# Ledger of designs, part 4: VH-VL binders against Alsin (ALS2)

Target 1, 196 residues: Alsin (ALS2), of Homo sapiens (Human) (q96q42r690to885)
Amino acid sequence: GYIASLHELATTERRFYSKLSDIKSQILRPLLSLENLGTTTTVQLLQEVASRFSKLCYLIGQHGASLSSFLHGVKEARSLVILKHSSLFLDSYTEYCTSITNFLVMGGFQLLAKPAIDFLNKNQELLQDLSEVNDENTQLMEILNTLFFLPIRRLHNYAKVLLKLATCFEVASPEYQKLQDSSSCYECLALHLGRK

## First folded at step 5 (VH-VL; framework fv_diridavumab)

Design s33 (from d06 with heavy chain F55W)
Fold by ESMFold2-Fast, scan of step 5:
Structure s33 (fold): chain C 196 residues (1-196), chain A 119 residues (1-119), chain B 111 residues (1-111)
Amino acid sequence: as target 1 above (196 residues)
Amino acid sequence: EVQLVESGAEVKKPGSSVKVSCKASGGTFSDYAISWVRQAPGQGPEWMGGIIPIWDTAKYAPKFQGRVTITADDFAGTVYMELSSLRSEDTAMYYCARESYWGDYFDYWGKGTTVTVSS
Amino acid sequence: QSVLTQPPSVSAAPGQKVTISCSGSSSNIGDNYVSWYQQLPGTAPKLLIYDNNKRPSGIPDRFSGSKSGTSATLGITGLQTGDEANYYCGTWDSSLSAGYVFGGGTKLTVL
């Protein structure tokens, strides 16, 4: 039912938040703290990725907290962010995915200077763990691609849970239509940005 | 340029509430978390809580949980901090500060608003 | 009390060097990046150091930071009278649900 699907959304959102928080704190921040990271253009693109990633992480963390508060009937909980502020949610994901795509199209991690490449190689096991890549023979660049496109995988999960929520309402209802429209938007964004 | 502009000084009686505001430039309001930090006379800064303005979901320091409420007004581009059940110990300078994009330090601070609690 | 411990005061003459310590625990300094804030009399705190040892634009290189284990230090060389201020360390504390904590502050007097 409805409540069960909301609990699933809340649980998976908090889990996803933890993973993004780990990527931010253990990979992106240390990486960008290095001296002589690369050319100005490459570094600026990566800084944009980190900025959008951090904003997305904040959004996901607050969404998880809001879902938990809503489910426990706390009066201060004002929204199911995925519905009430869906444009903000979609925009944050779009901004992030656009930033990572621009970075990768312009050469991506391969164009970083030696200190950055050395850092990534040294942390390859952590990167594999965070990306959930089980094949130890997977190349660094494939691991990084998997890791930084995890948000696209999450968009598919939002679409699926929104469809489950929609089935709790009559097909002719405004609620059904809003949930279906939101699901379609998340799925469309995921498919468009998931091209690799 | 980053701008954080707090409301004017307040003088309140014990037991009342105070609500101070922080107007943030567009980019700061939309893309960053904003925290409230207070400093009592002769004391160090004390973090009270923060909010991502566009989501209207706030985090509070345990010491202030139940007494402080942080909210945002999207149209005004303004973050508010309301502190209830005021005591003389709440007399302090109240700052709004922008959290870095890493979310764990404050890269820009407002000039501060004085709140005096006296009878 | 403050969860991060700083000496309440330090003093040195113009042109000399001073070091300010900040001591915490595994849940704060041990797990997180440390920042330093300078507060001149009558002003708001200003970010001086972030990510343990990085300077924002406009901060001169005579200011430096470092971190080892659960302690951090702020170094100031070539002391000037304009450096007379309160200095605060700060970091997130994981045990306080990602709450931010500041040191008690160190008053630097340039004699």
Scores: ipSAE 0.006, ipTM 0.576, lowest interface PAE 9.2, mean pLDDT 84

Design s35 (from d06 with heavy chain I54M)
Fold by ESMFold2-Fast, scan of step 5:
Structure s35 (fold): chain C 196 residues (1-196), chain A 119 residues (1-119), chain B 111 residues (1-111)
Amino acid sequence: as target 1 above (196 residues)
Amino acid sequence: EVQLVESGAEVKKPGSSVKVSCKASGGTFSDYAISWVRQAPGQGPEWMGGIIPMFDTAKYAPKFQGRVTITADDFAGTVYMELSSLRSEDTAMYYCARESYWGDYFDYWGKGTTVTVSS
Amino acid sequence: QSVLTQPPSVSAAPGQKVTISCSGSSSNIGDNYVSWYQQLPGTAPKLLIYDNNKRPSGIPDRFSGSKSGTSATLGITGLQTGDEANYYCGTWDSSLSAGYVFGGGTKLTVL
């Protein structure tokens, strides 16, 4: 049902927000605070990643709060951030994914200076936990790639949940059409960005 | 270039209200939070509160809670700060400042608006 | 009284080095990144240092920052007459639920 699907969306959104918040506060911000992080170009690309990541994290947090508010009170579907501001939400994900792809194409974490590599190795257990990588033999760079591409996996989850929500409405309703269109947009974006 | 353009100087009587505006230019208005910081003559800066225009979410310093209201007009690209029940102690320079993407320091500041409260 | 404590004044001659301290508590400096702002007479504050020790574009390497425990320090080497200004430290205070706090300020006089 509709309410059950919204509970799933709210629960997983709060969980995802907590994970992104931890990555932002414990990994990205301390990493960028280091001296001699790398070349000017590498640092600028990483700062762009952090900026887009921070914006996405904030948006996800607000969405989770809106979902909780909806479930505790009788609210209309249009109150959800993902439905009211789907363009902003899609743009935020696209901007983030573009920034991380640009960073990785230009050499990514591999080209960071020794202090940054030392920091990442020191936090290997945390990176492992946050990335949900179960194989303890996984290399640092694979862990980082998994971690920073978590938002693309979340796009697939949005598409699936939106499709489930759509089936709770009559085909002729404006809600059905909007949810179906949004689901298709998230799925197309996830597939497109995942191929890069 | 990023610029924050504040409204002109105000002279107000005790007990009245003042509304100062801050127009953002050169950057993406909805992507950044805007804070208000005041500075009384000869004193250090004091944070009053801030707003995230994109989400219509405002927070206020405890000292100003109940007297200050911060609002945003996303269409106009403008943030407003209204301070009510003015006292002589509210005589100060009022700055708008853009929060960084980390949300915990101010990377661009307006030039300030002088508010004088006198009888 | 300011939440963050700075010396009210410091003075030095051109070419010399000065340091300005900023003392707080575990809920502010201890838990958060520190920023420094320069305010020239008649102007708005300007971001000078962020994330304890990083410089924005356009800020010369003569300016440096550091943090240890619940205290932060601003260093200025090769002091110039144009550096005469008020300097303020700032950070978020976790105990105030996202309240930003500034130091009382330090007036730097170039002799």
Scores: ipSAE 0.006, ipTM 0.586, lowest interface PAE 8.5, mean pLDDT 84

Design s36 (from d06 with heavy chain F55Y)
Fold by ESMFold2-Fast, scan of step 5:
Structure s36 (fold): chain C 196 residues (1-196), chain A 119 residues (1-119), chain B 111 residues (1-111)
Amino acid sequence: as target 1 above (196 residues)
Amino acid sequence: EVQLVESGAEVKKPGSSVKVSCKASGGTFSDYAISWVRQAPGQGPEWMGGIIPIYDTAKYAPKFQGRVTITADDFAGTVYMELSSLRSEDTAMYYCARESYWGDYFDYWGKGTTVTVSS
Amino acid sequence: QSVLTQPPSVSAAPGQKVTISCSGSSSNIGDNYVSWYQQLPGTAPKLLIYDNNKRPSGIPDRFSGSKSGTSATLGITGLQTGDEANYYCGTWDSSLSAGYVFGGGTKLTVL
C-alpha cells in the first residue's frame, strides 16, 4: 500500500543519503584538501563538481529526514518535498550532472596531479564499495565514473516509487495525475542525463 | 551580493520572549541552511541551531532545546528565531549565518541584532 | 565553558608572525574539518579559514591553517595593525548530543 511505499521511499532515501555523505566526507572533501591537486582549471571544475554534489547530498538528506518525520506525524516536516519542490530536485540533479560532465570532458580524474591520483588509488577499495561495482578487475577511472553517476540511478528509483504511489489512487484523482506526471519527469531526466 | 538582513535591537524583561528575523537573498534562502549564533558581551560565539528554509526542518543545540524555535516564511524569504523564558544571561548579539554547502562552517554572517534582557 | 580551548590572548609587533592554537577532542577536531573566524571590533565574525587550511576569496595568504590530531593552528605572518581582532576556531562535534562548537577566542594585540 501507500504507507508501505512511503516507508520504502524513506528507507532508500536515507540509505542513498548515507552513501553520498560518505563519498562527500571520505573522498571529495579530502581530495580537494590536498596540495598540488592539478591545474587551476582542473581544480576549479572539480570544486564545481564537489559544490553541486554537496548541494544534491544536502537536499537528499533533508528529504529523507522530512519523509521520516512526516510518517511519524511531525508537523515541522513538509509533506512529500519531492513533489512540492520537484523543480528544485530536477535542477539540482541537472546542475550536478552538468558539472561532472564538464569535468570529465576536460580530462577528468586522469588530469589530476600525482598526490590526488595516489589518494584515489589508496582508497580504491572504498571507492569500489561505494560505487557498488562488483567486478574486481574494474579500473579506477571506471569505478570513479560509476560512483559519480550514482545519482542517475536514484532518479530511476524516484520514478518507479512515484508510479507505485500513484497506483494507490483512483486513475481519475488529482493525486494519481500529479504522481504520474512527477514520475515521468524524473524518468525523462534520468534518460536525458544518462546519455551524457 | 549575499545579504542577510536582521531585525532591529530589542529590549526585553526577564521571563518574556523575543523573536528576531533574518531576511535572506533568494539564492541563500532556497539553497542553503541558515543558523543562529549568539555572542554575549566579551564571550565567544555560541551556536543555537539552524534551519533549511525550503524544507522547514530545524535542528537545535541541546542547551537551547525547548526554549528556542527556528522557523521560515517562504513568502517573505525570512528566517525567524524565537527565544522564550528570557534571562539576563540571554543578553547578547544574535547573528544569522549561512551554512556552507558542506554544512559545517559559516561563510556569510548578518550584522547582528542586539537583545538586552533587563528589568 | 568552551568545548574548544584557545589561549585567551597573543601579542606581537608589526611584521612578526603569530600562531594561535585550538585544542579539542576526537569527536570534534579529530573527526571533522576546522574553520577559523576573524572578528574585528564592533563587527560580525568573518570566515578566515575553512577545511583546516583553505582561504576564501579575498583572504590574503599571510593567513594559514593546519590540523594535527585533535588540535588546529592558525598562523599569521607579516602581522599588520589591521589584524588586531578576536580569532575563533570552530568545528562540528559528532557526539550524540552536540552540534557546531566554537573556541573561546584569542585576542590578538598588535603592539
Scores: ipSAE 0.007, ipTM 0.573, lowest interface PAE 8.8, mean pLDDT 84

Design s37 (from d06 with heavy chain A58T)
Fold by ESMFold2-Fast, scan of step 5:
Structure s37 (fold): chain C 196 residues (1-196), chain A 119 residues (1-119), chain B 111 residues (1-111)
Amino acid sequence: as target 1 above (196 residues)
Amino acid sequence: EVQLVESGAEVKKPGSSVKVSCKASGGTFSDYAISWVRQAPGQGPEWMGGIIPIFDTTKYAPKFQGRVTITADDFAGTVYMELSSLRSEDTAMYYCARESYWGDYFDYWGKGTTVTVSS
Amino acid sequence: QSVLTQPPSVSAAPGQKVTISCSGSSSNIGDNYVSWYQQLPGTAPKLLIYDNNKRPSGIPDRFSGSKSGTSATLGITGLQTGDEANYYCGTWDSSLSAGYVFGGGTKLTVL
């Protein structure tokens, strides 16, 4: 049902927010607080990644809060933030993924100076846990790539939950169509961003 | 290029309300949270509350809960702070400030609006 | 009355060094990043330090910050007359229903 699908969206959004908050607070912010990270260009690209990641994190946090309020009140599907502000979500995910892709194609984490690499190696167990990499032989750079492309997985999850919500409505109305259209947009974005 | 432009000085009677505006330029209105911080003469700054304009999501400091309302006007790109049941102790400079993208410090401040409560 | 405690005033001569302390608790300074704000007479506060020890662009390296446990410190070296201002520490308080908290302020007089 509708309520069950909303609970799924809320629960998974809370989990995703928690993971992004941990990446932001325990990895990105401490990393950028180091005295020497690398060249000016590398630092600027990483700061852009952090800026877009932080904006995405707070968007997800506010969405989670909005969903919790919705579940405790009587609201129509039109009041769902993910539908009402779909362009904001799509743009925020696109801007983040573009920033990380630009950073990686310009050499990425491999171009960081020794203090930054040392920091990442010291936190490899945490990075592995956050990225959900189960193979103990996985290289640091592969762990980092998995970690920083987690938002693409979330776009697929949005598409699936929105489709479940749409199937709870029988008569074709603007709201039913919006749920289907939104699902397609999130799925298309996920596929395009996952292309490299 | 980041600007926060606040409305002009206000003189109010005790028991009335005041509404101060903050026009955010650049990407500030769409991409950042905006807080209101006041400072009484000779005292330190006091956080009143904040808003994420695009979601109309607000947080208020416990001291101001019930007297302060923070709102946003998407068309005008403007954030408002309304303080009701004014007392002489509410005489202060009122600042709007942009929360950093980390969300836990203020990187840009408006010039402030003087609110005087007198009888 | 302030949740974060600062000395009310500090003074020194041009060229000297001063430190300004900020003391809090585990729910604020202990758990969160500390920022420092400079307020010149008649102006709005300006961000001086963020993330405990980072300077925004345009802030000279004479200004430094540090944090240990539930306390933070602002350091200013090579004092100039233009540094006369009020200085405020600030941080988020993680207690239920809390928000952003500022120190009571320290007035720096350059003699």
Scores: ipSAE 0.066, ipTM 0.673, lowest interface PAE 6.1, mean pLDDT 85

Design s38 (from d06 with heavy chain E99D)
Fold by ESMFold2-Fast, scan of step 5:
Structure s38 (fold): chain C 196 residues (1-196), chain A 119 residues (1-119), chain B 111 residues (1-111)
Amino acid sequence: as target 1 above (196 residues)
Amino acid sequence: EVQLVESGAEVKKPGSSVKVSCKASGGTFSDYAISWVRQAPGQGPEWMGGIIPIFDTAKYAPKFQGRVTITADDFAGTVYMELSSLRSEDTAMYYCARDSYWGDYFDYWGKGTTVTVSS
Amino acid sequence: QSVLTQPPSVSAAPGQKVTISCSGSSSNIGDNYVSWYQQLPGTAPKLLIYDNNKRPSGIPDRFSGSKSGTSATLGITGLQTGDEANYYCGTWDSSLSAGYVFGGGTKLTVL
């Protein structure tokens, strides 16, 4: 139903925010605080990743809070931020995924200096847990790739929840059309960004 | 009580920039988007763009993309609109307005700020 | 030009009714909710109608709205001298990447 789908969106958004917040606070921020992290170019690319990641984390956190408020008040589907400001979400995810892809193409985590590599190895169990990689023999670089591309999975989740919300409206309604169109946009972006 | 308080009138030279403020009270700043709408003398209203203050990101009308910047200051509870590369046709009344739902309507408007660009 | 077309002027006597039209396309009025705004001389626009046909608190029931296809209509019954104003329709336009558009406006003269 409508309330159940909204509750799913809110609950999964809050859980995703918690995960992104943990990655930011326990991995990304400490990593960038290290001395002798790498070459100027590598460090600048990683700082760009961190900046876009922080913006995405902020958006997700505020969205989750907004949804919790929405569930306590009687609000209409069109007031959902993910629909009203879909370009904000699409752009934030695109900018983040572009930044991580640029970093990885230019050598990525493997080109970081020893202090950074040591930090990542020391926190490998945490990285594996955060990435939800169950195979304990998975290499560090594969764990990092899985972790930093988690946002693509979230775009697929948005598309699915928006389709569920659409079924709560008559096919001829503006709400149905906007929810269907928005779902398609998130799914298309996820597929585009998920290509390796 | 919904209150949108805009800054005072501005007189500017062509080529300069202007920054107008809109202080939102009550739950308006936290719970709604704020849009900027201008109206030139004898013409209809024209939407310039808007911001969701809690996300601190903005969306702009294509006509103004590249010369309008809309920002929010959480501590001041204030939304700003900066318009650069001013021309005589930018002489207008500038309104901030509370943007409800899909962007389909504006339910509360500021009193407007007159911006005059000397030609 | 404005994306939404309104007649430039309409006139009627006190107590009569008047209708103001607003014509658009499938990407704006066709796909979205229509709002109407009243602007008295020297004042900011004031919301009269939202969601095609709903009135905000404080707007009298003699103001009504409707939408059919790509056109919308504002109806005013029991005209009063205080209704003399400019009236604007507005809606979201998906062809402008979700930008809001207003009609060119209609000047209502109460004779």
Scores: ipSAE 0.015, ipTM 0.495, lowest interface PAE 7.0, mean pLDDT 85

Design s39 (from d06 with heavy chain E99G)
Fold by ESMFold2-Fast, scan of step 5:
Structure s39 (fold): chain C 196 residues (1-196), chain A 119 residues (1-119), chain B 111 residues (1-111)
Amino acid sequence: as target 1 above (196 residues)
Amino acid sequence: EVQLVESGAEVKKPGSSVKVSCKASGGTFSDYAISWVRQAPGQGPEWMGGIIPIFDTAKYAPKFQGRVTITADDFAGTVYMELSSLRSEDTAMYYCARGSYWGDYFDYWGKGTTVTVSS
Amino acid sequence: QSVLTQPPSVSAAPGQKVTISCSGSSSNIGDNYVSWYQQLPGTAPKLLIYDNNKRPSGIPDRFSGSKSGTSATLGITGLQTGDEANYYCGTWDSSLSAGYVFGGGTKLTVL
């Protein structure tokens, strides 16, 4: 029911935040600290990715923290932060996914200079673990693609949890309608971004 | 100690624009939303909009949509509010206020700055 | 025009209890946390209550808040002359035109 779905949202959000935080601290921050990352254009695109990733990570962390208060104080599903501030979530995910897609289309990680490529190869096992790629023969670039598109999977998860919450309300209620509309928005964005 | 300091009083003509600033100090600028709330003489407070500086994302009250713009300079720790197409009804005290990250309440307020619109 | 309805005035004697109501709808009070603000003449509003019933540091326990359905209540016990002020409720409105909304205010007079 309702409380179980809220606990699912809180637990998975905390878990997702932990993973994004690890990617930021162990991969993105060290990578961007290296000398001679590549051309000015490639470096600027990667810095944009890192900036949008950091903002997304912060949003997810704050959302996870707020869910604890919501579980103890609010009984109305539509007062959830992900619904009240859905534009912030949709925009943050869109900006991030657009930045990573632009970076990858322009050549991505393969266009980075030798120090960056060496860093990524040295950390390939960590990258594979973070990306949850089980095939140990998967190429580095496929691992990186999987890792940096994890946020799209999270959009699907939001849509699914919001639909579960909707089932706790009458179809004619404002709560049901808001949860359904929000779920559709997250799912639509996930499908649109995932096809690029 | 958290402090919010608005820019000085303004006197403007109808049809002009006004841009007021809010300097936030106390080391919490990046963790909070900053909102603009006005209060016309003898009236209650009216929320105009707010910004979350770290996201550079602003939200506006429907009444002000299209003529208010809120921006942040994270380096300077300053939030700006520009209101265009001024009318006499815009004469009010303008406050900046710090909200929780999601804007549920305002725990610190500036002293306010007066904007007077007269011909 | 105020979205949240408060009585325009309330009066009580020192030491008495006063209650100020705030009425809204499902999209605002019904769906969100309620805050209360005190405004003394010539000053900025000051946060008294947040998250329906919590007090910031420095606010005495004479001030309390509660929420039921689409209504919220501010209670002041042991009324003091220094409590004479305007009181405003506030909350988020979750409708399509979402934003923060304040009540019209209640002037408390200590007789």
Scores: ipSAE 0.014, ipTM 0.574, lowest interface PAE 7.2, mean pLDDT 85

Design s40 (from d06 with heavy chain S100G)
Fold by ESMFold2-Fast, scan of step 5:
Structure s40 (fold): chain C 196 residues (1-196), chain A 119 residues (1-119), chain B 111 residues (1-111)
Amino acid sequence: as target 1 above (196 residues)
Amino acid sequence: EVQLVESGAEVKKPGSSVKVSCKASGGTFSDYAISWVRQAPGQGPEWMGGIIPIFDTAKYAPKFQGRVTITADDFAGTVYMELSSLRSEDTAMYYCAREGYWGDYFDYWGKGTTVTVSS
Amino acid sequence: QSVLTQPPSVSAAPGQKVTISCSGSSSNIGDNYVSWYQQLPGTAPKLLIYDNNKRPSGIPDRFSGSKSGTSATLGITGLQTGDEANYYCGTWDSSLSAGYVFGGGTKLTVL
């Protein structure tokens, strides 16, 4: 049902927030605090990634909190933040994924100076755990790619949950149509960004 | 350029309430958390609390919990700080400030609103 | 304690160097990143340093920051008369305050 699907959205959003928060606090912020990160251009691109990532993490954290409040009777039952602010979600994910793609196309983590590479190697076990990479022989750059493209996987999850929510409404209802349209938008964005 | 535009100076009686506004201009209002920081004459800044405008979710410093309410009007692009049960020691400059992208420093500040509590 | 300790004043001549200290505890400076703010008379504070040692765009390299243990330091070289201001450190405190804390401030006088 509706409540069960909403609990799934809330639970997975909180888990995803925790993961992004850990990446932000334990990887991105310490990395950018290092001296001698690389060229000015590489550092600027990484700073853009961090800025967009931080904004996305913040949005997801607030969405998780909002869903929890909604389920506990603090918010209106009929309004979902992900539908009401769908443009904000789509824009935030697009801006982040564009920033990471631009960084990677311009050489990415491989172009960072030795202190940054040393930091990432020192934290390889944490990076592997956060990315949920099961193959212990996976190279650092593959782990980083998996980790920083996790938001695209989350877009697929949004699409799936929104479809489940839609089945709780009459096919002819405005609610059904809005949920279906939103699901299609998230899935389309995920496919588009995943191919870039 | 991003600007935070605060409402005009206020003179209030003890026991009353004051509501100060902060309008974001030049940037995306919903992209950032807005905090309120006050500064009494001759003293350092003191963090009161902050809000994420799009979700109207606020956090408060323990000292102000129960007296301060921070709200947002997404349509107007404005954040409000209401302080109740005013005392003479609430006389201060009140700033709104945008949290930077790491969420633990303030990169843009309003010019401040003077609140004077006098009998 | 949650309040950060700074010297109340420092002074130096134009062209000289000055350092401003900020002392805290493990729950604030020890576990978190430190920022520094410059406040000119009659103006709002301005972000000068973030992430212990990083400068925002537009801040000259004469300003530097560092952190060691539970203390942070702001360094200013090549002092100019326009540097006369109050300087505040700030950080998150994860203890009982559960919020952002500022130092008491240091008034810099350029003689």
Scores: ipSAE 0.014, ipTM 0.579, lowest interface PAE 6.9, mean pLDDT 84

Design s41 (from d06 with heavy chain S100D)
Fold by ESMFold2-Fast, scan of step 5:
Structure s41 (fold): chain C 196 residues (1-196), chain A 119 residues (1-119), chain B 111 residues (1-111)
Amino acid sequence: as target 1 above (196 residues)
Amino acid sequence: EVQLVESGAEVKKPGSSVKVSCKASGGTFSDYAISWVRQAPGQGPEWMGGIIPIFDTAKYAPKFQGRVTITADDFAGTVYMELSSLRSEDTAMYYCAREDYWGDYFDYWGKGTTVTVSS
Amino acid sequence: QSVLTQPPSVSAAPGQKVTISCSGSSSNIGDNYVSWYQQLPGTAPKLLIYDNNKRPSGIPDRFSGSKSGTSATLGITGLQTGDEANYYCGTWDSSLSAGYVFGGGTKLTVL
C-alpha cells in the first residue's frame, strides 16, 4: 500500500544519502585535498564534479529528512517534495551526470597524477564496497565508473516507487495522473543520461 | 552572483516580537540552505538555526527552540527569522548567512540587522 | 558563551607572524572540518579559511590553517595593519544538541 511505498521511498533515500555522504567524505573530498592531482584542466573538471555531487548529496539528505517527517505526519501525496519540486531533482541529477560524463570523456580518473592514482588504489576495497561491485576481478576504473553513475540507478528507483504510489489511487484521479507523469519524467531522464 | 539583503534596523520593547527578512538573489534561494547567526555587542557569533527554503524545512539551536521561527517565502525569494518574547539580552546584530555546498561553513553573509530591545 | 576556546587577544608588529588557537572537543573539532572567519570593525564576518586549511578565492596565501586532534590554528604571516580584526573559528558539533558552534573570538591588534 500507500504507507508501505512511502516507507520504501524514505528508507532507500536515507540509505542512498548515507552512501553518497561516504563517497563525498571518504573518497572525493580527500582526493581533492591532495597536493598534486594533475593538470589544471583535469583538476577543474574534477572540482566541478565534486561541486555538483555535493549539491546532489545535500538535496538527497534533505529529501530523506523531509520524508521521515512526512511519514510521521502522514501528509497528502501532493505535498511530497519529489512531486512539488520535481524540476529541482531533475536539474540536480542532470547537472551532476553531465559533469561526471564531461570529466570521463576528457580522460577521467586515468589522467590524474600519481598521488591521486595511488590514493584510489589504496582505497580500492572501500571503492568496491561503496559501488556494490561483487566481482573481485573488476578493475579500478570500472569500479569508479559504477560508483559515480549510481545516481542514474536512483532515478530508475524513483520512477518505480512513484508508479507503486500511483497504483494506490484511481486511474481517473489527479493523484494518479501526477504520480504517473512524474514517474515517466524520472525514467526518461535516467534513460537519456544512461546513453551519454 | 550572491546577494543577501537584510531588512532595516529595529527597536523593540521587552515582551514583543521582531521579524527580520533576508532576500536571497540568484541561485542562492533555490540551491542553498540559509542560516541565522546573531552577535551581541562585544560577543562572538551564535548560531540560531537554518532553513532549506524550497523544502520549508527548518532546524533550530536548542537555546532558541520555542522562541524562534524561521520561514521562507518562495514567491518573494525571502527568508524570515521571527524571535518572540524579546528580552534586553536579545539586543544584537542579526545576520543571515549562506551555507556552502558541503553544508559545513558560511561562505556569504548579509550585512546584518541591528535589533535593540529597550527597557 | 562560546563552545570553542580562543585566546581573547593577540598582538604583533607589521611583518611578523601570529598564530591564533582554537580548542574544542571530539564531538566538534575532532569529528568535523574547521573554518575561520575574519570580522573587521563595523562589518559582517567574512570566510577566511574552510576545510581546516583551504582558502576561498581572493584570500592571500599568508593566511593558513591547520587542525590536530581537537585543536585548530590560524596562522597569519607578513602581518599588515589591515589585518586588525576579530577572528573566529567555527565548526559543527555532532553531539545530541548539535548545531554550528563558534569560538569566543580573538582580537588581533597590529602595533
Scores: ipSAE 0.015, ipTM 0.526, lowest interface PAE 6.9, mean pLDDT 85

